# Designs tried in a protein design chat: VH-VL binders against q869s5r1519to1633. Part 41

Target 1, 115 residues: q869s5r1519to1633
Amino acid sequence: YILVAEDNDINIKVVVRQLEKLGYTAIVGINGLKALEIIGSFPICLILLDCQMPQMDGFTCSTILRQIEPTGQRIPIIAMTANDSKDRCFEVGMDDYLSKPVRVDRLQKTLSDWI
Below, E stands for the ipSAE of ESMFold2; O stands for the ipSAE of OpenDDE; V2 stands for 0.75 times the mean of E and O plus 0.25 times the DockQ between their complexes.

## First folded at step 14 (VH-VL; framework fv_recibokibart)

Design d8 (at its last look DockQ between E and O 0.91; V2 from the best seeds 0.80)
Fold by OpenDDE, look of step 14:
Structure d8 (fold): chain C 115 residues (1-115), chain A 120 residues (1-120), chain B 108 residues (1-108)
Amino acid sequence: as target 1 above (115 residues)
Amino acid sequence: QVQLVQSGAEVKKPGASVKVSCKASGYTFSEYFMHWAKQAPGQGLEWIGEINPRSGDTKYNQKFQGRVTMTRDTSISTAYMELSRLRSDDTAVYYCARESFEWLPYFDYWGQGTLVTVSS
Amino acid sequence: QIVLTQSPGTLSLSPGERATLSCRASQSVDSTYLHWYQQKPGQAPRLWIYGASSRATGIPDRFSGSGSGTDFTLTISRLEPEDFATYYCQQYGKYPFTFGQGTKLEIK
């Protein structure tokens, strides 16, 4: 299972279908708060985290996730961003990034690198 | 190559129903959303709705809500659009169209269209 | 819904001339989700420009797309006889997906 934190309906459609094509099941959270709720309910092996979301953005969500995760149980967090904010992504504990709009070949490589 | 082949022209009376089929080939049917569009004679295009062939989930334009039903048969890679309570202004060519998802979402392949004529 | 208004409704030009087609949105549309389709009589629409400025496979470089926000443009630098058709803009950024009413490019 891959957690997809994204608030845009179209982006969700595309990424979910990309993940399904690659053999993964997506669990969708429409913001950082929902993502935090989902992480304890499903066996998530990787998180695709939009940097900008309402109520709670990806940066805040990543920070919280790194604070509450048990020792030795680190889930890869991949930023999805339309901006060149790579440095900030790593500062809050994200492991990698994908530029938006997400390309299926780039997604496939990223999943291969981290899972 | 990718092909979408639709069923033949239909002539219906007002109040009747019509079910148009769209058979897909050349790709994995369940991986791509299928959309339907309406084009009245001499007019532009109007989006009717979409279906996820994997789950069967649908989303319709509110203009058609309550009269349109989209379904699919994955065993034969075929999508269906049924329009009920037909009226004269439903006379149009109806298209199925595949939605790309490898990068940007757009309608990359279209059926040849199905003319539906509604007349008393 | 997002209303796309195309102008002009009909554009009459001769081969070799420059064509400029406009598509105006009632609200801002991400250029990623603004597309153009070409349609000829008796045929289905065909993807022409996607993401506001990217030519679909096989589309000649005399076609170009530009714009952002609410204003988008399709330009044909030098018209060829096969370019005369109806062009539709379409937004894929918000439900319901909508098309412009089309610009018919006809030969003068």
Scores: ipSAE 0.868, ipTM 0.945, lowest interface PAE 0.6, mean pLDDT 96
Fold by ESMFold2, look of step 14:
Structure d8 (fold): chain C 115 residues (1-115), chain A 120 residues (1-120), chain B 108 residues (1-108)
Amino acid sequence: as target 1 above (115 residues)
Amino acid sequence: QVQLVQSGAEVKKPGASVKVSCKASGYTFSEYFMHWAKQAPGQGLEWIGEINPRSGDTKYNQKFQGRVTMTRDTSISTAYMELSRLRSDDTAVYYCARESFEWLPYFDYWGQGTLVTVSS
Amino acid sequence: QIVLTQSPGTLSLSPGERATLSCRASQSVDSTYLHWYQQKPGQAPRLWIYGASSRATGIPDRFSGSGSGTDFTLTISRLEPEDFATYYCQQYGKYPFTFGQGTKLEIK
């Protein structure tokens, strides 16, 4: 399962289609709070995490996840961001990043690096 | 090569319904959302709605809600749009269009259009 | 819904001239979801510019798009006879998806 944490329904639609084309199953969380609930309920192997979301943004979500994770059970977190926040993503515990709008070929390579 | 071929022109009376087909070829039909748009004579384009061919799920423009039904038959790679309770302002060319997803979502391929004429 | 207002409604120019077509949105649109289509009489629309500024495959480089927020522009640097058509902007950023009313580019 790949968790897609994203609040925009157009972005969700596109990235879910891209993941299905690549052979992955997506679970969608519409904000950071829902993403944290899903991580606790489903076997998530990787998270695609939008940095800008209502209620709990991606930076906060990543920070919380890294604080509460069991030792040795680090789920890869891939940021989805509009521009040059690469250093900030890594500082809050994200492992890699994808520029929005996400291209399927870039998604494929990033997933192959982390799964 | 991607191609969308629509059914032929229709002439209908007010109160009737019409069902327009859109047959797809040159790609995997179930992977791409299909959209429908209306263009009244001498006027611009108006989005009617979309269907996910994989699930059959639809979303409609509120203006057409209750009168439009979109369906598909994946075994023949064909999408359908049915418009009921026709009235004279439904006279238009109706287009199907495919939505891309590899990068940006836009309508990359269009059918040739189907003229529906509603006359008293 | 997001209303797209194109101006002018009709633009009469001669081959060789520069054309500037405007699209104004009633609220901010992410430029990656702002697209332009060309339509000639009796034909379906054709994707022309996507993401505000990227040309579709096979579109000549005399066409350029720009803009952000609420204001978007399609420019044709040097009109050719085949460029006379109607151009529509379209937003894909929020349901329901909407088109501008079109700018008819006609030969003077």
Scores: ipSAE 0.669, ipTM 0.863, lowest interface PAE 1.4, mean pLDDT 90
ESMFold2 (binder alone), look of step 14: mean pLDDT 94; pTM 0.947

## First folded at step 15 (VH-VL; framework fv_recibokibart)

Design f1 (at its last look DockQ between E and O 0.95; V2 from the best seeds 0.81)
Fold by OpenDDE, look of step 15:
Parts: structure tokens; sequence; C-alpha cells
Structure f1 (fold): chain C 115 residues (1-115), chain A 120 residues (1-120), chain B 108 residues (1-108)
């Protein structure tokens, strides 16, 4: 299962379809708070995290995830961003990034790299 | 390779229902959202709704909500659009269109269209 | 809903001339979700430009798209006879998805 934290309906639809195409099942959280709830309820092997979301953004979510993560159970966090602010993603504990709009070939490579 | 073939023209009375089919080939039907659009004679395009062939989930334009039903039969890679309580302004060519998702979402393939005529 | 207004409604030009088609949105649209379709009489629409500025497969380089926010443009540098058709812009940014009313490019 792959956790997709994204608030935009269109982006959600596209990424979920891409993940399904690649043989993965997506669990969707519409913000950082929902993402945190989901990760405790499902066996998530990778997180696609939008940097900007209402209520709780991806940066805050990533920070919290890294704080509560048990030792030795690190889940890859991939930032989804439309900006070039890649450095901030890594500062908060994200492992990699995908530029939005996400391309399936890039997504596939990213999943291959981290799963 | 990708083809969307729609059912033939329909003539209906006001108040009746019409069900248009769209048979897909050349790709994995369940992987792509299918959309429907309306084009009244001499007019532009109007989005009716979408269906996820995998789950059967639908989303409709509020303008058609309550009168439109989108379904699919994955065994024969066919999408259906049913419009009920037909009225004269429903006279139009109806198109099915596949939604791309590999990168950007757009309508990359279209059916040939189905003319639905509503007349008393 | 997002209303797309195209201008002009009809554009009469001759082969070899430059065509500029406008699409204005009632609110900001992400360029990634603004597309153009070409339609000829009796035919289904065909994807022409996607993401505001990317040509679909097989589309000649005389076609170009540009714009952001609320203003988008489709340009044909040198019109060919086969280019005369109706062009529709479409936004995929927000439900319901909407089309412009179209610009009919006709031979002068």
Amino acid sequence: as target 1 above (115 residues)
Amino acid sequence: QVQLVQSGAEVKKPGASVKVSCKASGYTFSEYYMHWAKQAPGQGLEWIGEINPRSGDTKYNQKFQGRVTMTRDTSISTAYMELSRLRSDDTAVYYCARESFEWLPYFDYWGQGTLVTVSS
Amino acid sequence: QIVLTQSPGTLSLSPGERATLSCRASQSVDSSYLHWYQQKPGQAPRLWIYGASSRATGIPDRFSGSGSGTDFTLTISRLEPEDFATYYCQQYSRYPFTFGQGTKLEIK
C-alpha cells in the first residue's frame, strides 16, 4: 500500500490511476493529519506527500512522521511539489521528490528506487 | 490501436430514456477513466460526467445529475451513458472520451459520437 | 464552475496568415490543466494542445500554445488549408470540467 497525501481531487485521481497502473494500491489522505491517521491503520510501504495541503502541509507531516517513527522502520517519504524548493523537502526528512504534475515513468522509477 | 466505438443514432420521445454505449479496444479498459460529453447542434462541448471503469465510481455534472447514469461492463470493455426524462434540448451528439493519466489528464481518444434526437 | 470564453467567435483568414485564438478563464487555471481540441464538421474533437503549450502527437510545429492564469492563446504561425476548423479550449483544473464556446477558423 502507498499512502497518497494530496488535497487536490485532480491530482489524487491521476496519481491513484498511475499507482494502480504500476500494480500498487493507494490509500488517500486529503491532508497531513489524515495521512498521519492512515499510516497507523494500514501497512504503508511508501508515502507520496504533497508539500502544500490545507490544515497540515507536507513539511509538517514529514517532520511529525520522522519524530514518531520507530527505530528501524523508516518509510520512504516522497515529496510531490510543483516548486523547486527541493532543499526544504530534505530538511524535514523527505527522501526524494517528484515534480508535479507527476509522470508515470518518473513515479515508476521512484517506486523502484525506494521500495 | 485505441478505438472507442459508440452505438448508433437514437430517436426518442420526450420523457423517454436513452442508453448510449461506448466499446473500447486497444488498451486496458479498466485503467482509464471514461468521460461523456454533449454537443448540441451547432453548439460547443459540454462535460456530462466521468466513470472509473475499475470501481464503477462516477461523478456527474450537476446540470445532468439526477437524469444521467454512467455504467460499465468490464467483461466487454464497454461504457454506457443513460439519460432519462429526455427533453428537446437533450438533442445532441454525445461523445465518449478516454482520459489520459500517464502525465496530464486530458481526453486523448474520442468515440465517433452518437446522435440522440428528442422530438414529439 | 470555471467559464472559458474564447475569442473571437469566428476568425476569417487566408492560408499563409497568422492566427491567434484566445481563451480566457473566469478564474485562474493551472497551465497543466488547460487543453485545446480541434474539431472539424462531422468529426469528433481531437486533442491538439495539452498543458497550455504542449503539442499532441502528430501536431505540426506551426501550432503553439501559451498562457497562464486566466489568459491562454493558441497560435498558428502560417495557416494551412487543413487548419480551418473549430478550436475549443478546455479546463481540467476543477469539476465540472468545462469547454470554451469555440473559435471557428474559416477561410476568408
Scores: ipSAE 0.849, ipTM 0.938, lowest interface PAE 0.7, mean pLDDT 96
Fold by ESMFold2, look of step 15:
Structure f1 (fold): chain C 115 residues (1-115), chain A 120 residues (1-120), chain B 108 residues (1-108)
Amino acid sequence: as target 1 above (115 residues)
Amino acid sequence: QVQLVQSGAEVKKPGASVKVSCKASGYTFSEYYMHWAKQAPGQGLEWIGEINPRSGDTKYNQKFQGRVTMTRDTSISTAYMELSRLRSDDTAVYYCARESFEWLPYFDYWGQGTLVTVSS
Amino acid sequence: QIVLTQSPGTLSLSPGERATLSCRASQSVDSSYLHWYQQKPGQAPRLWIYGASSRATGIPDRFSGSGSGTDFTLTISRLEPEDFATYYCQQYSRYPFTFGQGTKLEIK
C-alpha cells in the first residue's frame, strides 16, 4: 500500500492513476490528520506526502510520524512539492521529493529508489 | 493510433432519451478516464462529466445531474452517455474525449462528435 | 465554478499578422491545469497548448502560451492560413471543468 496524502481531488486522481499503472495500490488521506489514521490502520510501505494541506500540513505530519514511528519500522516519506530546492522537507524527516505536478516517469524512478 | 469513434447522428422528440456511444481503439481503454462535452450549434464547449472505465465511477457537471448517465462496456472498449428528458436546447454535438494522466490531465484525443437534434 | 472569459469574441486579421488571444479566470487557476484547444468548423477540438505554455505534439512554434493566476494568453507570432479557427481555453483545476466561450480567429 502506498499512502497518498493530498487534498486536491484532481491531483489525487492523477497520482492514483499513475500508481495503478506502475502496479501499486494507493490509499488516500485528504490531510495530515487522516494520513496519520491510515498509517495506524493499514500496512503502508511508502508515503507520498503533499507539503501543503489544510488542517495538518505535510511538514507537521512528517514531524509527528517520525516522533511516533517504532524503532526499525521507518517508512519512506516522499514530499510532493512545487519547490524543488526546499531543504525543509529533509529537516522534518522526509526522505526524498517530487515536483508537482507529478510525472509518471519521475514517480517510477523515485519509487524504485525507495521500494 | 488512438481513435475515438462515436455513433451516428440522432433526431429525437422532446421528452425522449438518447444514448451516444464512443468506441476506443489504439490504447488500453480501462487506463484513461473518458469525458463528455456538449457544443450547441454555433456555441462553445460545456463539460458534461467523466467516467473511470475501470471502476465505472462517474462525476457529472451539476447542470446535467439527474438527466445524464455515463456507462461503459470494457469488453468492447466503448463508453456511453445517455441524456434523458430531452428538450430543444439539448440540440448539440456531443463529444467524447480521453484524459491523459502521464503528467498533466488534459483532453488529448476527441471523438468526431455526434449531432443530436431535438425537435417536435 | 471557475468562469473563463475569452477576449475578443471575434478577432479579424490577415495572414502574416500577430494574434493575441486572452483568457481570464474568475478565480486563480494553477497554470499547469490551464489548456488551449483549437477547433475548425465541422471538426472536433484538438489539444493545442497545455499547462499554459507547452505546445502539444506537432504544434508549430509560432504558437506560444503564457500567463498565470487569472490571466492567460495565446499568441500566434505570424498567422498562416491554417491558423484561422476558434480557440478555447479550459481549466482542469476544479470541478466542474470549464471552457472559455471561445475566440473566433477569422480572415479579414
Scores: ipSAE 0.678, ipTM 0.866, lowest interface PAE 1.3, mean pLDDT 91
ESMFold2 (binder alone), look of step 15: mean pLDDT 93; pTM 0.945

Design f2 (at its last look DockQ between E and O 0.88; V2 from the best seeds 0.00; counts 0 for: pae E 2.2 > 2)
Fold by OpenDDE, look of step 15:
Structure f2 (fold): chain C 115 residues (1-115), chain A 120 residues (1-120), chain B 108 residues (1-108)
Amino acid sequence: as target 1 above (115 residues)
Amino acid sequence: QVQLVQSGAEVKKPGASVKVSCKASGYTFSEYYMHWAKQAPGQGLEWIGEINPRSGDTKYNQKFQGRVTMTRDTSISTAYMELSRLRSDDTAVYYCARESWEFLPYFDYWGQGTLVTVSS
Amino acid sequence: QIVLTQSPGTLSLSPGERATLSCRASQSVDSSYLHWYQQKPGQAPRLWIYGASSRATGIPDRFSGSGSGTDFTLTISRLEPEDFATYYCQQYGKYPFTFGQGTKLEIK
């Protein structure tokens, strides 16, 4: 299972189909708060986290995730961003990043790198 | 290789229903959203709605909500669009179109269109 | 809904000339979700430009797309006889998806 935190319906639709094609099941959270709720309910092996979301953005979500995760149970967090704010992503504990719009070939490589 | 073949032209009376089919081939039907568009004679394109062939989930243009029903039969890779309570302004060519997802979402393949004529 | 307004409605030019087609959105559209389609009479639309500036497979390099925000442009550097058709812009960034009313490029 891959957690997809994204508030844009179009982006969700595209990424979910890409993940399905690659053999993964997507669990969707429409913001950082929802993403945090999902983590405890599903065996998530990787998180695709949009940096900008309403109510709770990806940066805040990532920070919280890294604070509450048990020792030795680190889940890879991949930022999804439309800009090149890579440094900020890493500062809050994200492991990698995908530029928007997400391409399936890039997604596949990212998944292979981290899963 | 990818082909979308639609059903033939239809002539209907006002108040009737029409069901247009779109048979897909050359790709995995369940992996791509199917869309439908309307083009009235001499007019532009209008988006009607979409269907996820895998789940059957649909989303319609509010303009057509309540009158349009999109379905699919995965066993024969066919999508259907049914429009009910037909009226004269429903006269148009209706297209099915596949939505890409590998790079960007756009309509990369289209059916040849189905002319639906509504006349009393 | 996002309204796409294309201009001009009709563009009459001769082969060899430069064509500039405009598409204006009623609100900002991500360039990744602005596409162009070509349609000839009696035929289905065909993807022509995607993501505002990327040519679809097989599309000649005389075609180019540009723009961002609310203003987008399709340019044909040197018109060929086969280029005369109707061109539609489309936004895929927000439901409902919408098309421009089209620009008919006709031979002068």
Scores: ipSAE 0.850, ipTM 0.940, lowest interface PAE 0.6, mean pLDDT 96
Fold by ESMFold2, look of step 15:
Structure f2 (fold): chain C 115 residues (1-115), chain A 120 residues (1-120), chain B 108 residues (1-108)
Amino acid sequence: as target 1 above (115 residues)
Amino acid sequence: QVQLVQSGAEVKKPGASVKVSCKASGYTFSEYYMHWAKQAPGQGLEWIGEINPRSGDTKYNQKFQGRVTMTRDTSISTAYMELSRLRSDDTAVYYCARESWEFLPYFDYWGQGTLVTVSS
Amino acid sequence: QIVLTQSPGTLSLSPGERATLSCRASQSVDSSYLHWYQQKPGQAPRLWIYGASSRATGIPDRFSGSGSGTDFTLTISRLEPEDFATYYCQQYGKYPFTFGQGTKLEIK
């Protein structure tokens, strides 16, 4: 499963379609809190994490995930971000980034690098 | 070559229903949302709703909620829009349009339009 | 619902002139989800500009789009005879998706 943490219905619609085309199954969390619940309940192999979300943003979510993850069970976290926040994404433990709006060819390459 | 071919013009009386078809070719039908839009004579465009051809799930503009039904038949790559309880201001050209997903969502291909005339 | 108001309603110009078409939104629209379509009489609309500023495939570079927030502009630097048509802006950022009422660009 790939977790898509994204609050915008339009972005969710597009990214889920892109993932399905690439052969992946997506589970959607509409904010950082829901993303944390999903990670605890489902076998997630990679997280696409929007940096700006209501309730709990992606930066806070990534920070918490890196604090609570079991040793040796690091799930790749790929930021979905505008280019103005790349350095902060890495500071909070995200592993890579995708510039919004996401292109399917860039998504495919990034997933190949981390899965 | 992506192509959307719509059914022919319809003339209906007030109170009747109309069902417009949109046959897709040149791509995998189930991979792209289909949308419908209305254009009254000499007027602009109005979004009616969308259907996910894979699941059949729909979402409608509230202005048409309760009168519109969108369906599809994946075996013949065809989407349908049915509008009920027709009235004179439903006279319009109705378009189907395909939504892209590879990058930004926009309507990249359109059907030729179907004129529906509601007359007494 | 986000209302898109285009101005002017009709723009009468000659080939060779510069055209400026305005689209104003009732609330902020992410420019990635603001698109422009061209429509000629008797034809379906065609995607022209997407993401406020990007030309669709095959669209000449005399067409440019700009804007953000609530104000968006389509500019045609040198009008050609084939450019006379109606142009619609459209937002795809929030349901229901909406179009402007159109700007008809006609030969003076």
Scores: ipSAE 0.515, ipTM 0.828, lowest interface PAE 2.2, mean pLDDT 90
ESMFold2 (binder alone), look of step 15: mean pLDDT 93; pTM 0.943

Design f3 (at its last look DockQ between E and O 0.85; V2 from the best seeds 0.74)
Fold by OpenDDE, look of step 15:
Order: C-alpha cells, then sequence, then structure tokens
Structure f3 (fold): chain C 115 residues (1-115), chain A 120 residues (1-120), chain B 108 residues (1-108)
C-alpha cells in the first residue's frame, strides 16, 4: 500500500492510476491530517506527499511523521512538488522528490529506489 | 493500435432515451478513464463526464446530471453513455475519448463519434 | 467553471503565412493542464499540443504552444494546406473540463 497525500482531484486520479499500473494499491489522504490518520490504519510502505495542501501541508505532515515514527520503522516519504523546493523537502525529513506532473516512468524508478 | 469504435447514428423523439456504446481495443480497457463529449452541429466541444472502467465510478458535468448515465462492460471493453429525457438541443455528435495518464492527463484517442438526432 | 475564450473566431490566411491563435482562461490554469486539439470537418478531434507547449506524437515542429496563467497561444510558423482546420484549447485542471469555442483556420 502506498499513501498518496494530495488535495487536487486530477493529480490524485493520475497518480492512483499510475500506482495501480505498477502493481500498488493507493490510499488517498486529501491533506496532511488525513495522511497522519491513514498511516496508522494501513500497512504503508511509501508515502507520496504533496508539499502544498490545505489544513496541513506536506512539510508539516512530514515533520510530524518523523517525530512519531517508531525506531527502525522508517517509511520513505517522497515529496510531490511543482517547484524546486528540494532543500526544504529534505530539511523536514522527506527522502526524495517527484516533480509535478508525475510521470509514470519517474514514479516507477522512485518506487524501485525506495521500496 | 488503440481504437475506439462507437455505435451508429441514432434518431430519437423528445422524451426518449439513447444509449451510445464505445468499444475499446488495442489497450487494457480498465486502466484508462473514458470520457464523453458533446458537439452540437457547427458548435464546439462540451465535456459530459467520465467513468473509471475499473471501479465504475463516474463524474458528470452538472449540466447533464440527472439525465446522463455512464456505464461499462469490462468483459467486452465497452463503455456506454445513456442520455434520457432527450430534447432538441441534445442533437449532436457524441464522442468517447480515452484519458491518458502516463505523463499528462489529456484525451489521446477519440471515437469516430455518434450522431444523435432528436426531432419530433 | 473555467471559461476558455479563443480568438479570433475565424482566421483567414494563406499557405506559408504565420498563424497565431489565442486561448484565454477566466482563471489561472496550470500549463500542464492546457491542451490543444485539431479537428477537421467530419472527423473527431485529435490531440495536437499538450501541457501548453508539448507537441503530440507526429505533430510537425512548425506548431508550437506557449503561455501560462490565463493566456495561452498556439503558433504555426509556416502554414501548410493540411493545417487548415478548427483548433480547440482545453483545460484539464478543474472540473468540469472545458473547451474553448474554437478558432477556425481557413484558407484566404
Amino acid sequence: as target 1 above (115 residues)
Amino acid sequence: QVQLVQSGAEVKKPGASVKVSCKASGYTFSEYYMHWAKQAPGQGLEWIGEINPRSGDTKYNQKFQGRVTMTRDTSISTAYMELSRLRSDDTAVYYCARESWEYLPYFDYWGQGTLVTVSS
Amino acid sequence: QIVLTQSPGTLSLSPGERATLSCRASQSVDSSYLHWYQQKPGQAPRLWIYGASSRATGIPDRFSGSGSGTDFTLTISRLEPEDFATYYCQQYGKYPFTFGQGTKLEIK
């Protein structure tokens, strides 16, 4: 299972189909708060985290996730961003990033690298 | 390789229903959203709605909500659009179109269109 | 909904000339979700430009797309006879998806 935190319906639709094509099941959270709720309810092996979301953005979500994460159970967090805010992503504990719009070939490589 | 073949032209009376089919081939039907568009004679394109062939989930343009029903039969890779309570301004060519997802979402393949004529 | 307004409605030019087609959105559209389609009489639309500036497969390099925000442009550097058709812009960034009313490029 892959957690997809994204608030844009179109982006969700596209990424979910890409993940399904690659053999994964997507669990969708429409913001950082929902993502935090989901992470405790499903066996998530990787998180695709939009940097900008309402109520709670990806940066805050990532920070909280890293704080509550049990020792030895680190889940890869991949930032989804439309800009080049790479440094900020890493500062809050994200492991990698995918530029928007997400391409299936890039997604596949990222999943291969981290799962 | 990818082909969308739609059903033939229809002539209907006001108040009737029409069901247009779109048979897909050359790709995995369940992996791509199918969309429908309307083009009235001499007019532009209007988005009607979409269907996820995998789940059957649909989303319609509010303009058509309550009158349009999109379905699919995965066993024969066919999408359907049914429009009820037909009126004269429903006269148009209706297209099915596949939504890409590999890179960007756009309509990469289209059916040949189905003319629906509504006249008393 | 996002309204796309294309201009001009009709563009009359001769082969060899430069064509500039405009598409203006009522609100900002991510360039990744702005596409152009070509349609000839009696035919279905065909994807022509996607993501504002990327040519679809098989589209000649005389076609180019540009723009961001609310203003987008399709340019044909040197018109060929086969280029005369109707061009529609489309936004895929927000439901409901919408098309411009089209620009008919006709032979002068």
Scores: ipSAE 0.853, ipTM 0.941, lowest interface PAE 0.6, mean pLDDT 96
Fold by ESMFold2, look of step 15:
Structure f3 (fold): chain C 115 residues (1-115), chain A 120 residues (1-120), chain B 108 residues (1-108)
Amino acid sequence: as target 1 above (115 residues)
Amino acid sequence: QVQLVQSGAEVKKPGASVKVSCKASGYTFSEYYMHWAKQAPGQGLEWIGEINPRSGDTKYNQKFQGRVTMTRDTSISTAYMELSRLRSDDTAVYYCARESWEYLPYFDYWGQGTLVTVSS
Amino acid sequence: QIVLTQSPGTLSLSPGERATLSCRASQSVDSSYLHWYQQKPGQAPRLWIYGASSRATGIPDRFSGSGSGTDFTLTISRLEPEDFATYYCQQYGKYPFTFGQGTKLEIK
């Protein structure tokens, strides 16, 4: 399962369709709080995490996840972000990034690097 | 090459129904949402709704909810839009359009349009 | 729903002139989901500009798009005879998807 943490319906529609074309199954969390709940409930192998979401943004979500994560069970977190947020993504424990809007060929390469 | 070919023009009476077809070729039909739009004579474009050809799931503009039904037949790569209880202001050209997903969602290919005329 | 208001409704210009077409949204639209289509009489619309500023394949660089939030602009730096058509902006950011009413660009 790949967790997509994203609050925008259209962004979700597009990314989920890209993942399905690439052969992956997506689970959607509409904010950082929901994403944390899903990680506890489903076998998530990778997280696509939008940096800007209501209630709990992606930066806060990543920080919390890295704090509570068991040793040796690090789930790759791939930021979905605008071009100017790269350094902050790595500071909060994200492993890689994809510039929005996401292209399916870039998504495929990033997933192959981390799965 | 991607092509969307729509059924021919129709003349209908008020109160009747019309079913317009849109046959796709040159791509995997089930992988792309199909949309329908209305353009009344001398007017702009109005989105009617969408269908996911894989699942058959639909979403309609509320203006048309209750009168529009979108379906598809994946075995012949064809989408359908049926509009019921026709009235004079339904006279328009109806287009099918394919939604891209590889990058940004936009309508990258359009059918040639189907004129539906509603007259007594 | 998000209402897109285009201005002017009709723009009469000569070849070689600069054209500026406006699209204003009733609420903020993510520029990634603001698109422009060209339509000539008797033809289906054609994708022209996507994501507010990116030209579709084969679109000349005299066409440029810009804008964010509620204000978007399509500019044609020097009009060619083939550019006279109706242009529609369209938002894909929220259901229901909506089009502007169009700007008809015609020969003066």
Scores: ipSAE 0.562, ipTM 0.842, lowest interface PAE 1.8, mean pLDDT 90
ESMFold2 (binder alone), look of step 15: mean pLDDT 93; pTM 0.946

